VH-VL binders against q9vpl3. Designs and how they scored, part 12

Target 1, 224 residues: q9vpl3
Amino acid sequence: RGKINIQRPKAPHYERARVVAVTQPKYPELPKAKSCFKTRAERTQQQQENPYNEIIAREVRNWLDHSRLVAFFHLSSITADDIFRVRVQLHKQNLHLKSYGSKIIEQAVKNTRYEAIVPLFHSNHCIVFSPDPEKTAALLRIVRRVPQMVLLGGIVEETMLSRNQLVAYAQMPGLHAVQAQLVQTLSQAPGHLIQQLQAHQNSFVQVLDVHAKNQMNEETPKST

## First folded at step 8 (VH-VL)

Design da11
Fold by OpenDDE, second read of step 9:
Structure da11 (fold): chain C 224 residues (1-224), chain A 121 residues (1-121), chain B 111 residues (1-111)
Amino acid sequence: as target 1 above (224 residues)
Amino acid sequence: QVELVQSGAEVKKPGESLKISCKGSGYSFTDYWIGWVRQAPGKGLEWMGIIYPGESYTRYSPSFQGQVTISADKSISTAYLQWSSLKASDTAMYYCARDEGIYDSYYFDYWGQGTLVTVSS
Amino acid sequence: DIALTQPASVSGSPGQSITISCTGTSSDVGGDNYVSWYQQHPGKAPKLMIYEVSNRPSGVSNRFSGSKSGNTASLTISGLQAEDEADYYCSSYTSSSTPYVFGGGTKLTVL
């Protein structure tokens, strides 16, 4: 009694195969789960003068106006899952990762001080917003693990910074630290100045003393 | 003041497991990468791997991938380096260090005092 | 394999200026500006002396300076002191799977 190979069932008889073929429910192809991220083409088609675009543009403007730190990133072949992970991580630091279409950004910044950022949005991009410029270093440390996020530049305290300038800014000590250093330096300055002034005075006195001694030696007549 | 304090010296036999620790203080532990560096006796420094404690994200040197495990407990500001099975060749000084670099810059600004691991039969 | 080459040893007299070189084998060694230098005294942990080619951390003497030309980074120690006797390691970022590469180290002897 030949072991029925369950893994390779013998093809059914032609008539049975026909019946099975006809009776197989044609399930509509499950709509391919549209990735939550609309393709560039889908994003461009929806950008017709939709009242919705105006609302989004206003939102972007609001973020720009209320953020003291704004960083711009190019996204190179990043998955939705990776973006989500980074977004959650950034959110824990009160850093807000947003993605907008280029046309929306253009609309949002038109005739504003932010118009210079438009050229940065030629491809897939995201923006990170923060009310705290001190989070710049934290942001840049977090994104180290995501090579698909390429830093393009940013805005800090209303100043547009290049990629290199933003990195440099992040490496600077915080304002309070700098102030503390300044205070320390200033507090030491009087002591140093006093020392320098005293050194000069002491040197002057020494010179005068030597001069006085020399004069006294010249005035002592050799009593022959 | 930023400080990294490592666990004490270890003497082990081949085949034994080991976990050494590095505790950070004086800074936000979750905001900086921590790296591990090996130094064999009389030899140079060798990078092993790094961890971002806030998310427990790790990156290993190819030479150490699968050989060691780097982990962190952010609740106690501690990073770990562990072996499942020690070899004699694992005898070395192990340093943890804080990576202050950002984005594409990589350098260690603060170092632990080191943990000497001796593996001898 | 990306490697950093350092001289095995360098010596100088007190008050002199000495330079330790660190040469990369590939152009991919250290994006143009990501070389660090570490000082290590015997039995002590390494100490950061220079980062990003020429920057000194707080507390590091101004006698230590860093520069780079081509694929060679240099650490210069001016006014050499006895306390400067130590091993010095260069490190560089690499775009490879290994972001950290250390040089072989240079033993500095003060005569």
Scores: ipSAE 0.517, ipTM 0.776, lowest interface PAE 0.9, mean pLDDT 86

Design da23
Fold by OpenDDE, second read of step 9:
Structure da23 (fold): chain C 224 residues (1-224), chain A 121 residues (1-121), chain B 111 residues (1-111)
Amino acid sequence: as target 1 above (224 residues)
Amino acid sequence: QVELVQSGAEVKKPGESLKISCKGSGYSFTDYWIGWVRQAPGKGLEWMGIIYPGDSYTRYSPSFQGQVTISADKSISTAYLQWSSLKASDTAMYYCARDTGIYDSYYFDYWGQGTLVTVSS
Amino acid sequence: DIALTQPASVSGSPGQSITISCTGTSSDVGGDNYVSWYQQHPGKAPKLMIYEVSNRPSGVSNRFSGSKSGNTASLTISGLQAEDEADYYCSSYTSSSTPYVFGGGTKLTVL
């Protein structure tokens, strides 16, 4: 009696196979209720002319226009819980974490000065907005603890900055401090200039004096 | 304090026109969207449409497109929902709600107290 | 048409923890999460309880929490109290022709 290979059952006789095929209850596929929580990819693909997208696009534009600090992040395998934690932390600093679809971003920034940001939104991303550019350091401090958030770049005071530039900016003393330094430097400049000018004049006078002395010495006859 | 105050209950007959109001206070009225939500008796919430009072930009649910008109008067911080011709099926509670718009994600954080509209012959 | 499915009713005893589900399609955790939850007492306006899946507005009890897994968002109410008896609605922004969708609502009964 041939060992029934349980792993590869012999295909039933053709007639039996037909009967089994016909007798298999065809359960009507329950209409898959198309519900809301589509993947980002699915949402991005389906973002046709949804009237609400226009509203969202307007929102994005408004954020961009009213923010003095905008930072773009790539999200890598971040959990909802992590996002929530980060959001709360950022919010405490008046930093606003938002996420939008790529198509929405495209729509929002089309024919605007922000159009250059579109390439940054090819993957999962989030944007942090702030009315205060001084919060850049705070932002970077917070996101440093979140490895899933990768800084791509940003806009500060209407200037597009690379990742490195944004980091550098965050390390700079505040605008007021810089201005104060500038004022100090400028206030010292006249003094230095005067000193330099006086130094040159003094040097010139010294040279002239030396020349005059030398001429006088040459005119003094060696009284033998 | 942010408040949305809606107009009082309305009893109307089929075919009559109606305009109900929602007045916002305690915030910058022009910076937030106002949405309208219908709730038929014993039924769930249904989004009708939304308006941005700053420029009166309006969007409707497909189900309500052409059936109602949403408008706003920013000078008095008031949004409106109006019908040109009421039907019995319009009997419902109508809520206005503030959409966070540019400040937060898409949810309604403040709601009016509701306006009951009864349409009966 | 996109729909959010909620159980018609949920019940629990005081002090218990209950969860209300809201099921849509598949979701990406790294994507946009525009799920909100509203509480509605009889004859009252809805109240925002949770926004963006898991955030609580100011003034909302910490007994309310939100989460999302896959295509299902959940509202959890811990330490159930009599005052929690209400209808609960989930909502979401959608990319469909209807930008805002509400669930059918769940009646919570405190036994």
Scores: ipSAE 0.012, ipTM 0.482, lowest interface PAE 9.0, mean pLDDT 81

Design da70
Fold by OpenDDE, second read of step 9:
Structure da70 (fold): chain C 224 residues (1-224), chain A 121 residues (1-121), chain B 111 residues (1-111)
Amino acid sequence: as target 1 above (224 residues)
Amino acid sequence: QVELVQSGAEVKKPGESLKISCKGSGYSFTDYWIGWVRQAPGKGLEWMGIIYPGDSYTRYSPSFQGQVTISADKSISTAYLQWSSLKASDTAMYYCARDEGIYDSYYFDYWGQGTLVTVSS
Amino acid sequence: DIALTQPASVSGSPGQSITISCTGTSSDVGGDNYVSWYQQHPGKAPKLMIYEVSNRPSGVSNRFSGSKSGNTASLTISGLQAEDEADYYCSSYAGSYTWYVFGGGTKLTVL
């Protein structure tokens, strides 16, 4: 009784082979799982300037160009809900909180006066825009309640400021207030200056009078 | 000139409700935090809480959480401190103060004259 | 709990220099620049004398100065005058949950 070689079954009879060939279920080729790894070509195609990115970049530039106050924040473990709450609060003060990707920011500020801000956007960040530089203090007071928002710096009236400089700026009296103070000081100064100038003149005249009197006394010959 | 003017002295009985006021003038009321500080007779200063009048965001000291309510009416530049039920231990001078601190600083630069609250049977 | 400790009382003669200390229980109270000092005369509201450790508000005499070393802040009053007799309170940021903490106060007596 010949050992049935299980490893090499004898080819079935031709008719049986035909039936088996026809009855073999044609399984649809499983869709090749698109490897989650984008091919270099797909990456390069995605590097094709997404028209959408251009639009967003233009938006960013528009915000930068029309804002007199821009503040940059790092976001540390902040929830979407927290961001939303802060956004609403800021919005009530005409402060606009926006978040953009680093690449978008790079594209937006490339070859512009704002190019220096690019290094600030290496992590999770948000930007607050305002048309009113006087809102700087209000902004910084509002964000006090959100420790997850870390101030990095800002732009005020086209001047880039460090974190400390921005805080200092916020602590300064408004330009108009300073101007008013200056005007007040200057308006008071003439009176003081005149008084000081007159005081010096009067002192000088007094010294001269004393000198003149002394000279007259020396010229009076002792009538022996 | 920046001024905080508080409501007059109050004499109340235990269990009564009370609301005292602090009116700010000479500055943008909505742009500065207003804090409340308690001072019991012969005792030190105790921070109670703070409000941002611009949006009425409030924060309380843990010791005063649930014991008082801080509110503000920005339309009349007024902050409030209120009790639903006074206790004898609430007898104290209450100060409102403007928090001038920005971002990472915390200090009160202007203070109200204080409101004396006396709670006695 | 972050607490600020002050001496109960300090005294000095006119013309002398005195120092009031404020010591925090946590190294975090020593956080960089959150200490402020207030002067309170009897029956009056507190007045800000020093903010952010060493800054003087407008109108405050240059006789008042502030410093910090470690977890101890100090208020120094030079050229002591009779009008300086008051209670002095230090204050600091106490963390994300407690924005303000006050010291126990120091009574300054001018002898």
Scores: ipSAE 0.711, ipTM 0.861, lowest interface PAE 0.7, mean pLDDT 86

Design wa16
Fold by OpenDDE, second read of step 9:
Structure wa16 (fold): chain C 224 residues (1-224), chain A 121 residues (1-121), chain B 112 residues (1-112)
Amino acid sequence: as target 1 above (224 residues)
Amino acid sequence: QVQLVQSGAEVKKPGASVKVSCKASGYTFTSYDINWVRQAPGQGLEWMGWISPYFGETNYAQKVQGRVTMTADTSTSTAYMDLRSLRSDDTAVYYCARDEGIWDSYYFDLWGQGTTVTVSS
Amino acid sequence: DIVMTQTPLSLSVTPGQPASISCKSSQSLLHTDGYTYLYWYLQKPGQPPQLLIYEVSSRFSGVPDRFSGSGSGTDFTLKISRVEAEDVGIYYCMQSTQFPLTFGQGTKVEIK
């Protein structure tokens, strides 16, 4: 009675092998788990079609279109609490501090005059909006005490300004004051011109008088 | 009207403390820093320090460091300067002034009327 | 500390004549940001100081055009083209380029 070697079972007879092969449950190949890794293209497409992003992009556009003052800031290690404090202070001055993602900004300004601002949004940034360009000085006075907010530049009355230009703008007298000064200067200009013209005439008369006196002195014979 | 109104004259003995108040009106108090400048009789102007009413931050001149405390009450739009351990050389007119400077500029566009502090034995 | 030195310390001027005040700093007042933070104040008798000129040459609001500021680096000048009776007082230069803020000694301007 040959010891059945349990470790190396003899291959079943050909007919039995066929029956076993046919009776083996064909488990459906588990659907290749769609790799949860959406291709870069699918992720990019899904991000573009997010209705929420479109809404936010429209909001950004509305702020840009209705603001006469826009300032761009880099945020360096600022806490949420600090941002909130600054936001409250700015709000008291009718200055609106907002933060948006770079992609939203890109979408919002695409094919607009604001496309040039896109490179400013590579890191943590915030934007301050105001309908009043005269609030530029107020903005800068508040933000100067927040070292975590770095001024990058801004838009004032549809003009892009550098940091230094924005500071200079804030230091300028109001439009009315400048106009008043201009009017004053222009009103004085004729008087100055008349004075200059008269000064030249007076100088000429003086020179002529001196010349006449010198000629008279030369014609007076030294009565020896 | 935009103005700073200071408290009345003070007479103190050496070693005492004095607290001068400066009430702001006509503008947003928390939007501007308040500086303190003093002037001894017949002398020039001396900067003492500034306070940010909104942030509560202060910067004091070294000469008065340790003896001065600047505070601000936003509810009453009032800034305070407390000077301790008074000496005869602290006799001066003390001014509060609004800082209109931007960024690294510091200059004063609005001044209080001044408070005379006399330190005498 | 930056020391501010004014000259002269006193000036007597006839009404209608020009006046000039010099202010020198112990070091350059040119800030790293490219601005020069020099200011001029007038203190009239019995009054607090009032701002005249900011950043070397800019007239403050309401300041008459007879006042002008100039200079660079360490040398600065305040000029009054035609002195009036209302211009009597003590003039101070101030720097804010570096802390502590410092003032000149003051220049007393009187009418002859």
Scores: ipSAE 0.416, ipTM 0.725, lowest interface PAE 1.1, mean pLDDT 87

## First folded at step 9 (VH-VL)

Design B22
Fold by OpenDDE, fold request of step 10:
Structure B22 (fold): chain C 224 residues (1-224), chain A 122 residues (1-122), chain B 107 residues (1-107)
Amino acid sequence: as target 1 above (224 residues)
Amino acid sequence: EVQLLESGGVLVQPGGSLRLSCAASGFTFSNYAMTWVRQAPGKGLEWVSSISWSGSSTYFADSVKGRFTISRDNSKNTLYLQMNSLKGEDTAVYYCARDRFDSDYGLYMDVWGQGTLVTVSS
Amino acid sequence: DIQMTQSPSSLSASVGDSITITCRASQSISTYLNWYQQKPGKAPNLLIYGASSLQSGVPSRFSGSGSGTDFTLTIRTLQPEDFATYYCQQGYDYPRTFGPGTVVDFR
């Protein structure tokens, strides 16, 4: 009868170990000391109708009142230093990088035409504001160098644009250039139309001329 | 040169209506919110109304709310102030101003017109 | 509404003097305060925005300071062209409100 080693009991057979593991009372994990660092989510939830939220919401509204270009970005893990660098670059172009909580954005855009943007703000996001939509190309150029900033979409002249649409917009020539191109295209349109209308007439005339020439050649007696 | 030019200021009777215009030049008008400020003779400055760059948002002083309307035509680079039910207290020089905003600085007016005089007198 | 006050209402000074004008808000407006200069018969001109930022083209003898409720405009070495009325204005909220103005006259 093998001496039961009470000091170092042999690990139970695999099946018994499984049963013991499953039957072990799951003691409620001692509430992990809520690290004093309220997660950004917890900070956002406890933000009772804090007069502060209204102040910040007002700021967002002011930005919207003064910005013809608004771009939304997802912000991945980025260092404060990198954000600062990007901010400086954007600022040089009169582009303003801001970050607001989802609740603040919701409050700011509630009952406005921009309410549809609220779903974009579920995670870490930043917004770029500009009074000048012509700066869209500059914006995209700057943020392309920042992989942590992912373009989600934007608002240009009160129109919501997808990421792809915003990129396309940035590639468009300036308004004046587009207008000039339009005028050029329109000025060419009548010419093309006339050409198309005349094409049939000209073809008809050509056919008639060929026919007339053939008739004249047939009427020329082969002078033997 | 950046310039704002107000027009439309005349003598009107109490209860009358008047429309002021502000013509902008030298900058992209549509990029900026705009504001009207008035100054009664011998008095200080009083904010009247503001309008967003698109015109979608408008703000009014309580003294003119319901009587005045602010609008803009970005295609004409022009700001308007429609004033209805005018009172003697509305007598003032009316200035249009270009608005600026930055979260670091707040709201401020960096360009002003020369003003147009509105006189309300029986 | 945020009420703005200024002190003094008027002051007399000589060319070369340093003068200080104070502005007070009824509530905290952070640094969202602007200073305007108005000469008789002329439109106001922006001098300082955001409490301390000097507008482009404005001489460096003008300076602004303050935060919260108390603000100051200082003109160092007063020049003849500086005799005017000065207004503070809060850029914190609507309605936008101005101080009553400070008249700077020649002694």
Scores: ipSAE 0.894, ipTM 0.962, lowest interface PAE 0.4, mean pLDDT 88
Fold by ESMFold2, fold request of step 10:
Structure B22 (fold): chain C 224 residues (1-224), chain A 122 residues (1-122), chain B 107 residues (1-107)
Amino acid sequence: as target 1 above (224 residues)
Amino acid sequence: EVQLLESGGVLVQPGGSLRLSCAASGFTFSNYAMTWVRQAPGKGLEWVSSISWSGSSTYFADSVKGRFTISRDNSKNTLYLQMNSLKGEDTAVYYCARDRFDSDYGLYMDVWGQGTLVTVSS
Amino acid sequence: DIQMTQSPSSLSASVGDSITITCRASQSISTYLNWYQQKPGKAPNLLIYGASSLQSGVPSRFSGSGSGTDFTLTIRTLQPEDFATYYCQQGYDYPRTFGPGTVVDFR
């Protein structure tokens, strides 16, 4: 009965890992938490976590300020070695593979037309940024060999595109005028995009099966 | 050759307005965010304003906020700085710069123009 | 706002010397520190980005290091073209602040 003894030994399994010294303090220590108040460390962590969330949200805003192409993927289980190899392949094409929590994305896109993308980040995901939208074809070519990455859609020149719209954009020849015209004609009202994204998210298991099949069936790119 | 060339710097009266231009060549202008930096005579560098690749996001130093606006025309490969309500403290050489971002390196300016001198004096 | 300081404010050096310039941020900026060189009457040029990465075309005698709040630019085997003013600049947050500069004069 009592909490004044600090000589209590550590768990046996820890002792096999390291030598544990028994301390004999001059006086008993106070309880770890005074009167159930938050500790100083907990207050500091809470304050640091709040600034840290905004720091990462700024990173996302910086990516958006510098990226004409943004692509969203569902990410199924993949080894660290495999995702690293994919990241390296993408990086060679100026394509930057990242992942951010939904709270961070919400902070980053607050008061923008992109608030509708936040639900996509409640599941396991990754996102690819690039300053060059002509790299869309290279992106799709690389990820075609990665069935763990399932394309959900993207943003090209601040226009939200569905999976099929992004694939169609990538199949256009490298002529800038043709690709710019396609983006203009494919744009949709924000309300319709929100409903389409939410529907796809709600039926994700079925979409994963179709997308995985389509990626395997679309192994070779269409002729331009 | 990658180049940025500023123009439009002249002598103006306090309270006046002036528009600076920055012409870009040798690279795909619309792929890059852009920044204005100024340098008062005999002084160091001061960041003034930045603009995203599309122009939809803009950022300003507190010293110019509300008085300056930044814009771009990607079809003309040109960056603009509209300066209103000019003060003596705005006297400087104004540089445009090509912006870069990567989460591994942060924000940096990898290409600079030659600068254009703005003098605000009565 | 993140204040940037540099030390020394000026220095005199001879061709062939190795010099070190330091830059300090008022808060941690990770490795998001850039170095620019400005020769008299000319525009600045990027030397180093992300604390230690050399910009294309910059000679290998330039090197950068540091993280958090303390950063260093080193120029070994100083050449005649290296006499200039050097600015550090944080690329972490807006406003994107510069240090006050370090003037490297020919002795």
Scores: ipSAE 0.776, ipTM 0.914, lowest interface PAE 0.9, mean pLDDT 81
Fold by OpenDDE, fold request of step 10:
Structure B22 (fold): chain C 224 residues (1-224), chain A 122 residues (1-122), chain B 107 residues (1-107)
Amino acid sequence: as target 1 above (224 residues)
Amino acid sequence: EVQLLESGGVLVQPGGSLRLSCAASGFTFSNYAMTWVRQAPGKGLEWVSSISWSGSSTYFADSVKGRFTISRDNSKNTLYLQMNSLKGEDTAVYYCARDRFDSDYGLYMDVWGQGTLVTVSS
Amino acid sequence: DIQMTQSPSSLSASVGDSITITCRASQSISTYLNWYQQKPGKAPNLLIYGASSLQSGVPSRFSGSGSGTDFTLTIRTLQPEDFATYYCQQGYDYPRTFGPGTVVDFR
């Protein structure tokens, strides 16, 4: 008696198959939640006409008014649990993870300097807000552990940055450190310049001296 | 210590102009939106104006719209309120406040200055 | 504009009493309500934000509750330093609006 393959059961005998087909309970089709079958167009239209969208748009505007750092992420098949974990970690750093629909974002940023971000919201996205741009490094550190969150770019100090630029920004020393370095560099620049200028002059003088010495030696009559 | 210090409150005639300043210290000023709130003598609190962290967004009460302007200089850690066409009804103590926002809590003001008195009288 | 009302306008209580102040919004403001305390001749201080969150440094005898349109501030075991005017403020929308205030005085 051949081992019953539980993973690939043999097709039942045709008579059994007929009986099974006839005896299969016909479950009433669950009323297709109208919401699940709304066309993209219908969903978009409903979102546009919903006063609720304005409320949420206002929320987005408030975030923008209070956030010097805004980062945009694509979400690829992330679980609610993972999102929650990340949210908690971000929150500990005063980073606020939010998700909004594209239409809401569009409404929120319409006629503002941020209108250019609208094309970023064509798929599943999330936004991280922070009042402190110095938290960029912390943000990137946290999201690095979450492969489902893909950094697309961000806004720092009202400047749109690409992914690479945002990463570079995070790696930069604090503004004060950079300023200090700049001042140091600038303070050293004149010294280096003077040294270089003097070096050339000195070398030139040396060459001239050598030339003069050689000429004097040639003009000294060999008093035989 | 986190501190806001208002200045510029003086006696001014109706129709006059005045600029108030609010100096911030003890925190990163540029990280926060800011608000002006006023209080007429013996009256309640009235919101006047708010400004985003960058200054790109400004909000005004209807009572002051078109007459007042709000601005900030983040390099100087200073908030300003330019008041034009002043009226007797504008007589009040003007407070500077630091704004906070969270979608869980809404908009709130967590730090206040001591206020500066503006008196509009003939 | 969202209109804010408070009740009572004034309240007399004794040290050690528990008092409750109510605030009402003309429309739903979710939990976006703040409570401020103002002592005579002083600037307002934030007590409660987001209807129920206690501001850092504020004594635990202060508590806020409510959502939608109706909110309450409760002061348990009133202290002498609690003599002040209390204002509610909606943080839901612009213009930001305050309640008229509630004066708490001592009997």
Scores: ipSAE 0.894, ipTM 0.963, lowest interface PAE 0.4, mean pLDDT 88
Fold by OpenDDE, look of step 9:
Structure B22 (fold): chain C 224 residues (1-224), chain A 122 residues (1-122), chain B 107 residues (1-107)
Amino acid sequence: as target 1 above (224 residues)
Amino acid sequence: EVQLLESGGVLVQPGGSLRLSCAASGFTFSNYAMTWVRQAPGKGLEWVSSISWSGSSTYFADSVKGRFTISRDNSKNTLYLQMNSLKGEDTAVYYCARDRFDSDYGLYMDVWGQGTLVTVSS
Amino acid sequence: DIQMTQSPSSLSASVGDSITITCRASQSISTYLNWYQQKPGKAPNLLIYGASSLQSGVPSRFSGSGSGTDFTLTIRTLQPEDFATYYCQQGYDYPRTFGPGTVVDFR
């Protein structure tokens, strides 16, 4: 009883092999989802200009045209409810919390001085707008209680500020207060100068008096 | 009290130039975009130009584009409209208005001046 | 450009009447529509912004409604001081455009 070699089955007869080869179902190669390997750049190019993006980009431009304060935040695992609460608090201070896609932001700031902010929008982000830069302190106070909102930076008076710079800005006294302080300092400067000049004159007179007294004492002949 | 006061409206010949001013008071002028709107005698309102709070963005109606310039001096709380190559069709009362924007409400003008009359006639 | 139309161009009413003015945009402008009142020889005043929001100081007899392309201003219980010209204006895009106006006069 010849041991059936199960490891190397005898090659089928030539005719059978032909039939098997022809009858093998040609499964269409599943289209390799080219989408998985498309670079971010390729994905961005294929995104047909969605008219909707233009509309939203216009909105962003309008916010920029009307806002002296713009702050950028990263959102880390924040719930919709938490966002809503923060939004309400901010709204009470005339601060407007908005969220836009990176592509929309890119379209909105294209060919503007703010184009440099585009790299900040790689993940979940939100933007706070305000017409009043004096609200920076209020903004920071509110968001400090929201650990899921991480300050990345901002734009104040058309100047881009880092996180640290924005914090520093919020701590500065108002422009009017600083101006008042400057005026006070400047108004005191002449008084100090006058005092210093007078002090020098007085010291000079004292030295001269001492010299005069010493000369008078030397001229008194010792009447032997 | 929040107030806008236009000035500079006079009689001018066709081809002439004129500069209008709008003085703002009672609010922080630099916090707001501003707009010029005009109204020809017996006609409706026509938007002319808008400027952002900083002046970095300006917008113009096609009817005035290339002839008019909008500017502002935030230190003086004043909005300006420089009008060149004036035509008879430019005859109107010119209003300055304070702009507001919200994504919920769009663009609107909540404060208006009393207007200044510009007459272009030979 | 977004074209704005109003209807009617003029209407006559009596004190105490309720009147409605309509405004239409050539394309959708969401809720970005404003209503202004202008009295003869005076500057326009904002009545309604964002289609339905009442400006501070404006009487509650004024109301706005609508979205997309069709909008309405309603004045309930018309008062003597309400006889004026009313303009709609789209706040959606530049150029900003006004309707032609509706004159409300005494019957």
Scores: ipSAE 0.843, ipTM 0.934, lowest interface PAE 0.6, mean pLDDT 88

